VH-VL binders against q8is19r433to663. Designs and how they scored, part 10

Target 1, 231 residues: q8is19r433to663
Amino acid sequence: GSNIIAQQITIIDNEMLMAIPPSQFLHKSFSKESKSPQFHDMVSKFNEWARWTSSEILSKEKLVERVVTLSFFIDLAKSCVELGNYNAANAIVGGLNHSSISRLKLTWERLSTKVTQDYDRLLSLFDLSMNYKNYRDEIKSTKAKIIPYLGLFPKDLIAIEEGNDNFTNNNLINTEKFRLLYQTIKKIQSYQQPLFTFKTSEPIKQYLKNISNGLSEEKDFHSISHKLEPR

## First folded at step 1 (VH-VL)

Design r6 (framework fv_romlusevimab)
Fold by ESMFold2-Fast, scan of step 1:
Structure r6 (fold): chain C 231 residues (1-231), chain A 122 residues (1-122), chain B 108 residues (1-108)
Amino acid sequence: as target 1 above (231 residues)
Amino acid sequence: QVQLVQSGSELKKPGASVKVSCKASGYTFTSYAMNWVRQAPGQGLEWMGWINTNTGNPTYAQGFTGRFVFSLDTSVSTASLQISSLKAEDTAVYYCARGAYDDSGWYPFDYWGQGTTVTVSS
Amino acid sequence: SYVLTQPPSVSVAPGKTARITCGGNNIGSYSVHWYQQKPGQAPVLVIYYDSDRPSGIPERFSGSNSGNTATLTISGVEAGDEADYYCQVWDSSSDHVVFGGGTKLTVL
């Protein structure tokens, strides 16, 4: 079911995470695709997971099939969290929380109580308020191998860079700024470790690697959404 | 392998009660809804309702409220149907069927019990 | 109080194609599932969500659903396909499962 798919997503995400050289986080290299190709590969894949989620739900013209698909992606995101893959889980939640999906009131009203509770927990976990406090608290308490939400690292690195001068008032190097940057990069490197408990299902992995084939573009989502539920 | 095994045939007099059991194996019992379907002799399939195996909450189709009670014993992965104050028109084969996808009573019914024949006669 | 209408019987010669219809108001907006029931046996799911086949069901079985009619199609009919066939939907407005009256397929 969703667990085997979550395992393959986690294998893919971890391979991509492992491939990012630390240099791609230096000197704001992550702001330019030409200077950070592996980082941007992983960003593109995160966006594909989100678009895949929205596109699959919107592809279901029938209400009952749409509810089943919505339930599946909620379970998939939950399975990703259970496997320590916060990156893919957040991407899927992003796809579910897209305005073209959240407006489908008839679909959401038909979810089981259990699935609704699972979704509420996911929304709470990835709530961006207080600088992602719930998520940050969760990963801080975790001892197992995880794949963290990739998008938080550029935010943290930019905040350090923009919030601190390269030189002190006496035109001396600001060693505290560079200490914070170094510590953040070392934290990222600590997550770049191999998976030991997951087995590859090559057919499912290849399908997921090529998932962008046949997906609807985000610009079309609201048009499709309003055709399905015109209220 | 998923299996639903039902209790044996029952012959009852009008006014008696009967309990039909459905024992599940080969999957996590509380992750899937259990549905009940009736089939009178020579007639079609008639949906009676479902029970949420996670919460224990039953939902009855119109016409099956009152005398019909769905229940669970999760410790032995068993769902049960009890019919009280039996009438001749209750004579039928009763099936349990697993609702695919979750515990909410969703479709399709991917696995069925073998059926339990209940005969009500004087 | 949604109602599904099936013909009570359909006859087909061996090797030919059988088509069993399931009529319902705007049934094309519903997801239709199909069950096969042989005498003395429990029903078996043969088509789900209009056109998908469970593992173990031959490719000869297919389904479609549009407008006011859903159809179960069995190509190259074999004697072993002789059975009663039931269509099924979930009616979201009443939150109730609805079965069609069943169609007896006879292979002559």
Scores: ipSAE 0.000, ipTM 0.419, lowest interface PAE 18.9, mean pLDDT 84

Design r7 (framework fv_romlusevimab)
Fold by ESMFold2-Fast, scan of step 1:
Structure r7 (fold): chain C 231 residues (1-231), chain A 123 residues (1-123), chain B 108 residues (1-108)
Amino acid sequence: as target 1 above (231 residues)
Amino acid sequence: QVQLVQSGSELKKPGASVKVSCKASGYTFTSYAMNWVRQAPGQGLEWMGWINTNTGNPTYAQGFTGRFVFSLDTSVSTASLQISSLKAEDTAVYYCARSEYYDTLYYYGMDVWGQGTTVTVSS
Amino acid sequence: SYVLTQPPSVSVAPGKTARITCGGNNIGSKSVHWYQQKPGQAPVLVIYYDSDRPSGIPERFSGSNSGNTATLTISGVEAGDEADYYCQVWDSSSDHWVFGGGTKLTVL
């Protein structure tokens, strides 16, 4: 099942989030891997979730298996959202929305109506328009523990540093720069809390930690995609 | 194969209009913004603006308002640049280039470019 | 308007190291991207996010960015590296991309 896997992904993401020292969010340290190794470990893992998604779907030469795998990853992303893991959910949606996957018309056409509706809701949630408005609106009032999309933190912090903050609807950046930086970092720290809800499955957790083994490179995705569905 | 293919070179007289097309293939058109970049003869790269391929909303850089219009035909994955009331100063190579939206996790700048369309305005 | 300043030209002998600078007020707080353009060709992204290389770009290309200066470094320069190089940043105040004026690298 997708739920058990989503739980293990969430344990991994939470452990990585908690391991990031606050100093890695100061003075643009997150922009340099040498100054922010734990932050970049989590970024690398986000990219691995996305590549894993695309690579697994593209590894299926048989249409029936490709449909099953596509449906699985949509359900997995949905399960991640239900568990409050917006980071992994967005990564998986990124892998599903990759052009090498989205072009597979024969595969997408065979999805059930329910799974297609689930995917449409995920696309809406993680829509880039208006600075991730739908996503930001959803997390503003959530009462549950969440793992937020990691990538928005560097963008918010850089915008504050440069004196133009599109993320706060606030025109006081030049006057209130340090206050805004402090508030943003404290918000990040508020998400760095231990999870108590899920039990660890060591075999699944170890598989997911080492998931990059045998994945296709992103540069090969379009070539593989066209081989699977050439029209 | 991810690529952007632009329309052919144009020779126009002052006061005419020109439309440069940029056809995308090998990726989901609406997942990336489309930028327009101008390069006058012997000069550097100048960003003209971009169009949100998902919403169709254009943003124009300072100096490119009025005579310049960005548009889309999503049914054929094509972005277009129209220049009206052409002036000699519009003589340049015009490039389209894709980029991820600025609020995406780690974008690559403009990672894929069209080959360029030369627009020459002379009497 | 945010302004990026590049030297108009840099000369380097084959096999030596070329350094191309990009000056901007507090540019170290921004992410710098670098493009290579050969005559008659479209630009090619060679460095993104200050120091990261796209796939296919040789390890000879590296970048740094701190304070008021970003630098593109090309070690073991080859004749084929002769080109114009442009730096680029996102100007958050205007929500616009800004290019430097370009540097012509000559390999002699």
Scores: ipSAE 0.000, ipTM 0.430, lowest interface PAE 15.1, mean pLDDT 83

Design r8 (framework fv_romlusevimab)
Fold by ESMFold2-Fast, scan of step 1:
Structure r8 (fold): chain C 231 residues (1-231), chain A 125 residues (1-125), chain B 108 residues (1-108)
Amino acid sequence: as target 1 above (231 residues)
Amino acid sequence: QVQLVQSGSELKKPGASVKVSCKASGYTFTSYAMNWVRQAPGQGLEWMGWINTNTGNPTYAQGFTGRFVFSLDTSVSTASLQISSLKAEDTAVYYCARDHYYDSSGYYLEYFDYWGQGTTVTVSS
Amino acid sequence: SYVLTQPPSVSVAPGKTARITCGGNNIGSKSVHWYQQKPGQAPVLVIYYDSDRPSGIPERFSGSNSGNTATLTISGVEAGDEADYYCQVWDSSSDHVVFGGGTKLTVL
């Protein structure tokens, strides 16, 4: 079941997204945790999805179990995309693309064609080239309810704020800068909609909310990786 | 039904080349890895390496590089082993063996569920 | 360079239990598979992943794996069980399949 797990992840991500007040995207409030606690809760959970992915794969001493786990997380990321959860999908891909994981050549070589192709599609979708062009084109192509990649919101707002003067060359208020800022915030708000189609599995949801309890620290990933596959 | 059928026995002189083939049937050829295992007279099983039937990439065990080449012809579901510059020490039975996977997981499991019948290669003058 | 050690031979009377060991450093952390080979025939998988049996293999064949020793156990041994038995692991550190040297099981 990767689909039921993807659904529970999406319920959690959506609840967290809806809890973020619009004020936490104003005046760079997102840069300080004290001024944007709900935004940073969701950032923390994004980082937990990524660390969970890497940690689970690295916890598998036997090569076959490591291949199974790698395959599972690729399928899970794909399921998240299919459900419209680009945030969790990107977090999982980040965990898979971590240097401690990507170096496990023995593990990657044992993946099936289908799973390898699925991973290549995910890497292409979340490629950061041209300001995330592939991802941005993908989300623009749909009117369905989605959870967008959280990390692009601050980047867009900072780019607008710092890339445009508050005043024009004629010393007039730059109305275009302020229009772009408000349009971006309004777009973020358009994604803060309730889920209508997923059934909650309370045991799975609680496990996913508390995943940090068993995870390895990122600073240990490299040493664990080299013990599993020294060459 | 799954079958791996290997080519017939070969008698060669030192310095010659030989090509052993292994034809698969009864399953999707590219979904399973193919391994090569040899057994010298009166000796145990020795793993030579494997080939990824999906990517075509071979992996050779230590001692089986240079003179040994794994290849595929996916159009006829056949894996092949070529040995060049044959030596008396190459005299052995050569087996192809399929690496199992579960359909639901889509990965290889590192044990050999089906074996070819073996091809005897004898190198003598 | 991972090495699996098997006794070269084991003798057992019909109806008794044969135990064939496979020794390896921390072998309990690996998955052990067992093959039966009769003279002039290809090997046949009899146990996989330490203790699982393929369809068609009698329940008198069983396996275990812990610490530094894996064991293939054949209870109620029959004349038809006379064969060479090989243990096998995948050594992830070298990306190599490793076979034990084989054990010749003699039934009277």
Scores: ipSAE 0.000, ipTM 0.424, lowest interface PAE 17.7, mean pLDDT 84

Design r9 (framework fv_romlusevimab)
Fold by ESMFold2-Fast, scan of step 1:
Structure r9 (fold): chain C 231 residues (1-231), chain A 124 residues (1-124), chain B 108 residues (1-108)
Amino acid sequence: as target 1 above (231 residues)
Amino acid sequence: QVQLVQSGSELKKPGASVKVSCKASGYTFTSYAMNWVRQAPGQGLEWMGWINTYTGNPTYAQGFTGRFVFSLDTSVSTASLQISSLKAEDTAVYYCARQEYLSYGDTYYGMDVWGQGTTVTVSS
Amino acid sequence: SYVLTQPPSVSVAPGKTARITCGGNNIGSKSVHWYQQKPGQAPVLVIYYDSDRPSGIPERFSGSNSGNTATLTISGVEAGDEADYYCQVWDSSSDHPVFGGGTKLTVL
């Protein structure tokens, strides 16, 4: 089931998160792949989770199998949230919310009420409105180990870096800017901790590490979607 | 200054319980895991396990699962080790030691700050 | 489980160089940390990440790690260096730290 797969995804995401040196979050190093290879490896994996979600659903020509697959990925995203993996959960929700998937009305209308409610809760959690308020409130209130949504780190760091000068008007070091940067980096480092609770399933882990082999390209998603459900 | 200060030595009879505390200061308690390491008289360092100070989840090395309990009180930055049903073979010095969570893969886990040790002697 | 092997004892004359080895399968792919423990005292980290020194540790302490052997080197040995020395790695397979058995350094 979805719980075992969520555990393996979380192991992979955690290994990648822990491998990112703090220096890759300094001086906008994350903006260039050559300066932040580990950060960009994790960004690529996030995009692979999303693409995997869309590709698997679109690969199902039969409506019944498509409904089963859609339900599976909603449960998988929910399981990721329950394990504290907000990064993979958001990636999967992104894949589900892709226009090529969201337009499959025959598929969506066949979901159980429970699964539909689970998806609505996930959409609410990852709602980008008010600068991801629902998500930020949730992670701030938890004391459990989490893997946060990776994409908010660059956004927050750029806001601090560009919103504050390195020196005051009198050419004095701006201690407030460096305090904010330090606090943000320390918060990121606090998420880079060993995973103590999951057992590795090597076959599933290897499959998930190499998942990009055999996925449909995003450029083809719209075409496939319209062949499955013409309207 | 970063410090780990442990509770004082204990002399106990077999069958009693003991609680060893380790109070952290000078750093953010939840940013570092806390290890417990035992050293029997004349013996080497033996890792007993650790506790994740952020989640509260303990991990015990083989042989330390039954009578040994790791706990923490984050409000006072303190980790504790409780040993129940004490036996003569529990006589040892018990150390707490912090470990940084930051990792560049699987190779950068060192214990950079240690408590002074708590001697537990079990004798009849 | 992963095992680190250290010689039980090493003897060195004052002012000479002591070398303490830590053997482990493919240990060169891991980061090795070294601890000094003087009688009646807690261990002190003297080398971390194979070769880095914490603040306050004299330059005469150095480390190396390659292949199947890591080495702690103490040059210009002083009487105050008499201690037990322990190597330690992280075993990713078990997600546990592993200590060597310790080496007693005697300065005579």
Scores: ipSAE 0.000, ipTM 0.402, lowest interface PAE 17.8, mean pLDDT 83

## First folded at step 4 (VH-VL)

Design k1 (framework fv_cixutumumab)
Fold by ESMFold2-Fast, scan of step 4:
Structure k1 (fold): chain C 231 residues (1-231), chain A 118 residues (1-118), chain B 108 residues (1-108)
Amino acid sequence: as target 1 above (231 residues)
Amino acid sequence: EVQLVQSGAEVKKPGSSVKVSCKASGGTFSSYAISWVRQAPGQGLEWMGGIIPIFGTANYAQKFQGRVTITADKSTSTAYMELSSLRSEDTAVYYCARDYHYYYMDVWGKGTTVTVSS
Amino acid sequence: SSELTQDPAVSVALGQTVRITCQGDSLRSYYATWYQQKPGQAPILVIYGKNNRPSGIPDRFSGSSSGNTASLTITGAQAEDEADYYCNSRDSSGNHVVFGGGTKLTVL
């Protein structure tokens, strides 16, 4: 079921997060793949989780199977949140919220009330309004080990860099800017701890590592979506 | 650090219901589950169910399905366990515990003794 | 009838090593978590995940798992380790939590 798959996703995400050297978050190194290969490996995997979600739903020509698959990915995202994996949960929600998926009105209409409510809560959690307030409040209240949404770190680091000068008007080092950067890096490092809560299922883990094999290309999502539900 | 403060001992008659509270002190809860575990005199630990407050969905052990209701109020950081149709076999100490998504319970309340007698 | 099975009692001499075991099919998929309970007290977490100890738990406590069996090992048992030890895990569906019957440890 979705719980075992969420566990294996979380093991993969944790291993990738731990592999990122802190230097890849310094001096905007994350904006250049050549300077941040491990960071970009994890970004690539995040994008694979999203594309996997959209591609699997779009692969179902029968409405009943499409509804089952949509329900599965909503439950999977929920399971990821429950395991503290906000990164994969947000990736899956991104795949569900892709225009090629969100337009499938016949599919969405057939979801159970429970699954629809779960999806609404996921959308609320990852809502970008007020600088991701709901997400930030949620992780602040959690004392369990988590895998945070990876994309928020570059956003915060860029805001600190661009909102503050390196030097004061007196050509002195701006100690507050560097304190904020240091605190952000230390926070990132605090999440880079081994997660030994879940057992590895090698067959499932290998499947999930290789999900990019056989996925539809994003450029084709729109055309596939319109063939499935042309109105 | 977070502590879980439980409501006081209860004495109930057969056929009635009991509602036990569990309040987080020194912190809040949201994505952590709150599990309820009971222990009858001289017996082992028995999981009754739990709730993950962020989704508001409760999960119950098969034995208690239909008799137990677990709820949470995020604004007061308080979880509740209500057990209905009480029998003498329900006499036990009832613990609440902060549960990492049903994998391990790291903070436990001190327990609430519930005695069911005629 | 029980999904997780523990021996009801075990003894160890002061300073020696003891191993408490927990058996169940769900342990092939989930790590066992171990709790210590002393008379009149709530349980305390001693081992979780593969082999993790919460802050304050002595390093003489360790966990291991193989197949459908999980073990709690106490190396160099102390008098204060005398207690009931419970394993717990998820059931085979992954939807419910189950406890073993508990093992009473006596330190001689």
Scores: ipSAE 0.405, ipTM 0.760, lowest interface PAE 3.5, mean pLDDT 88

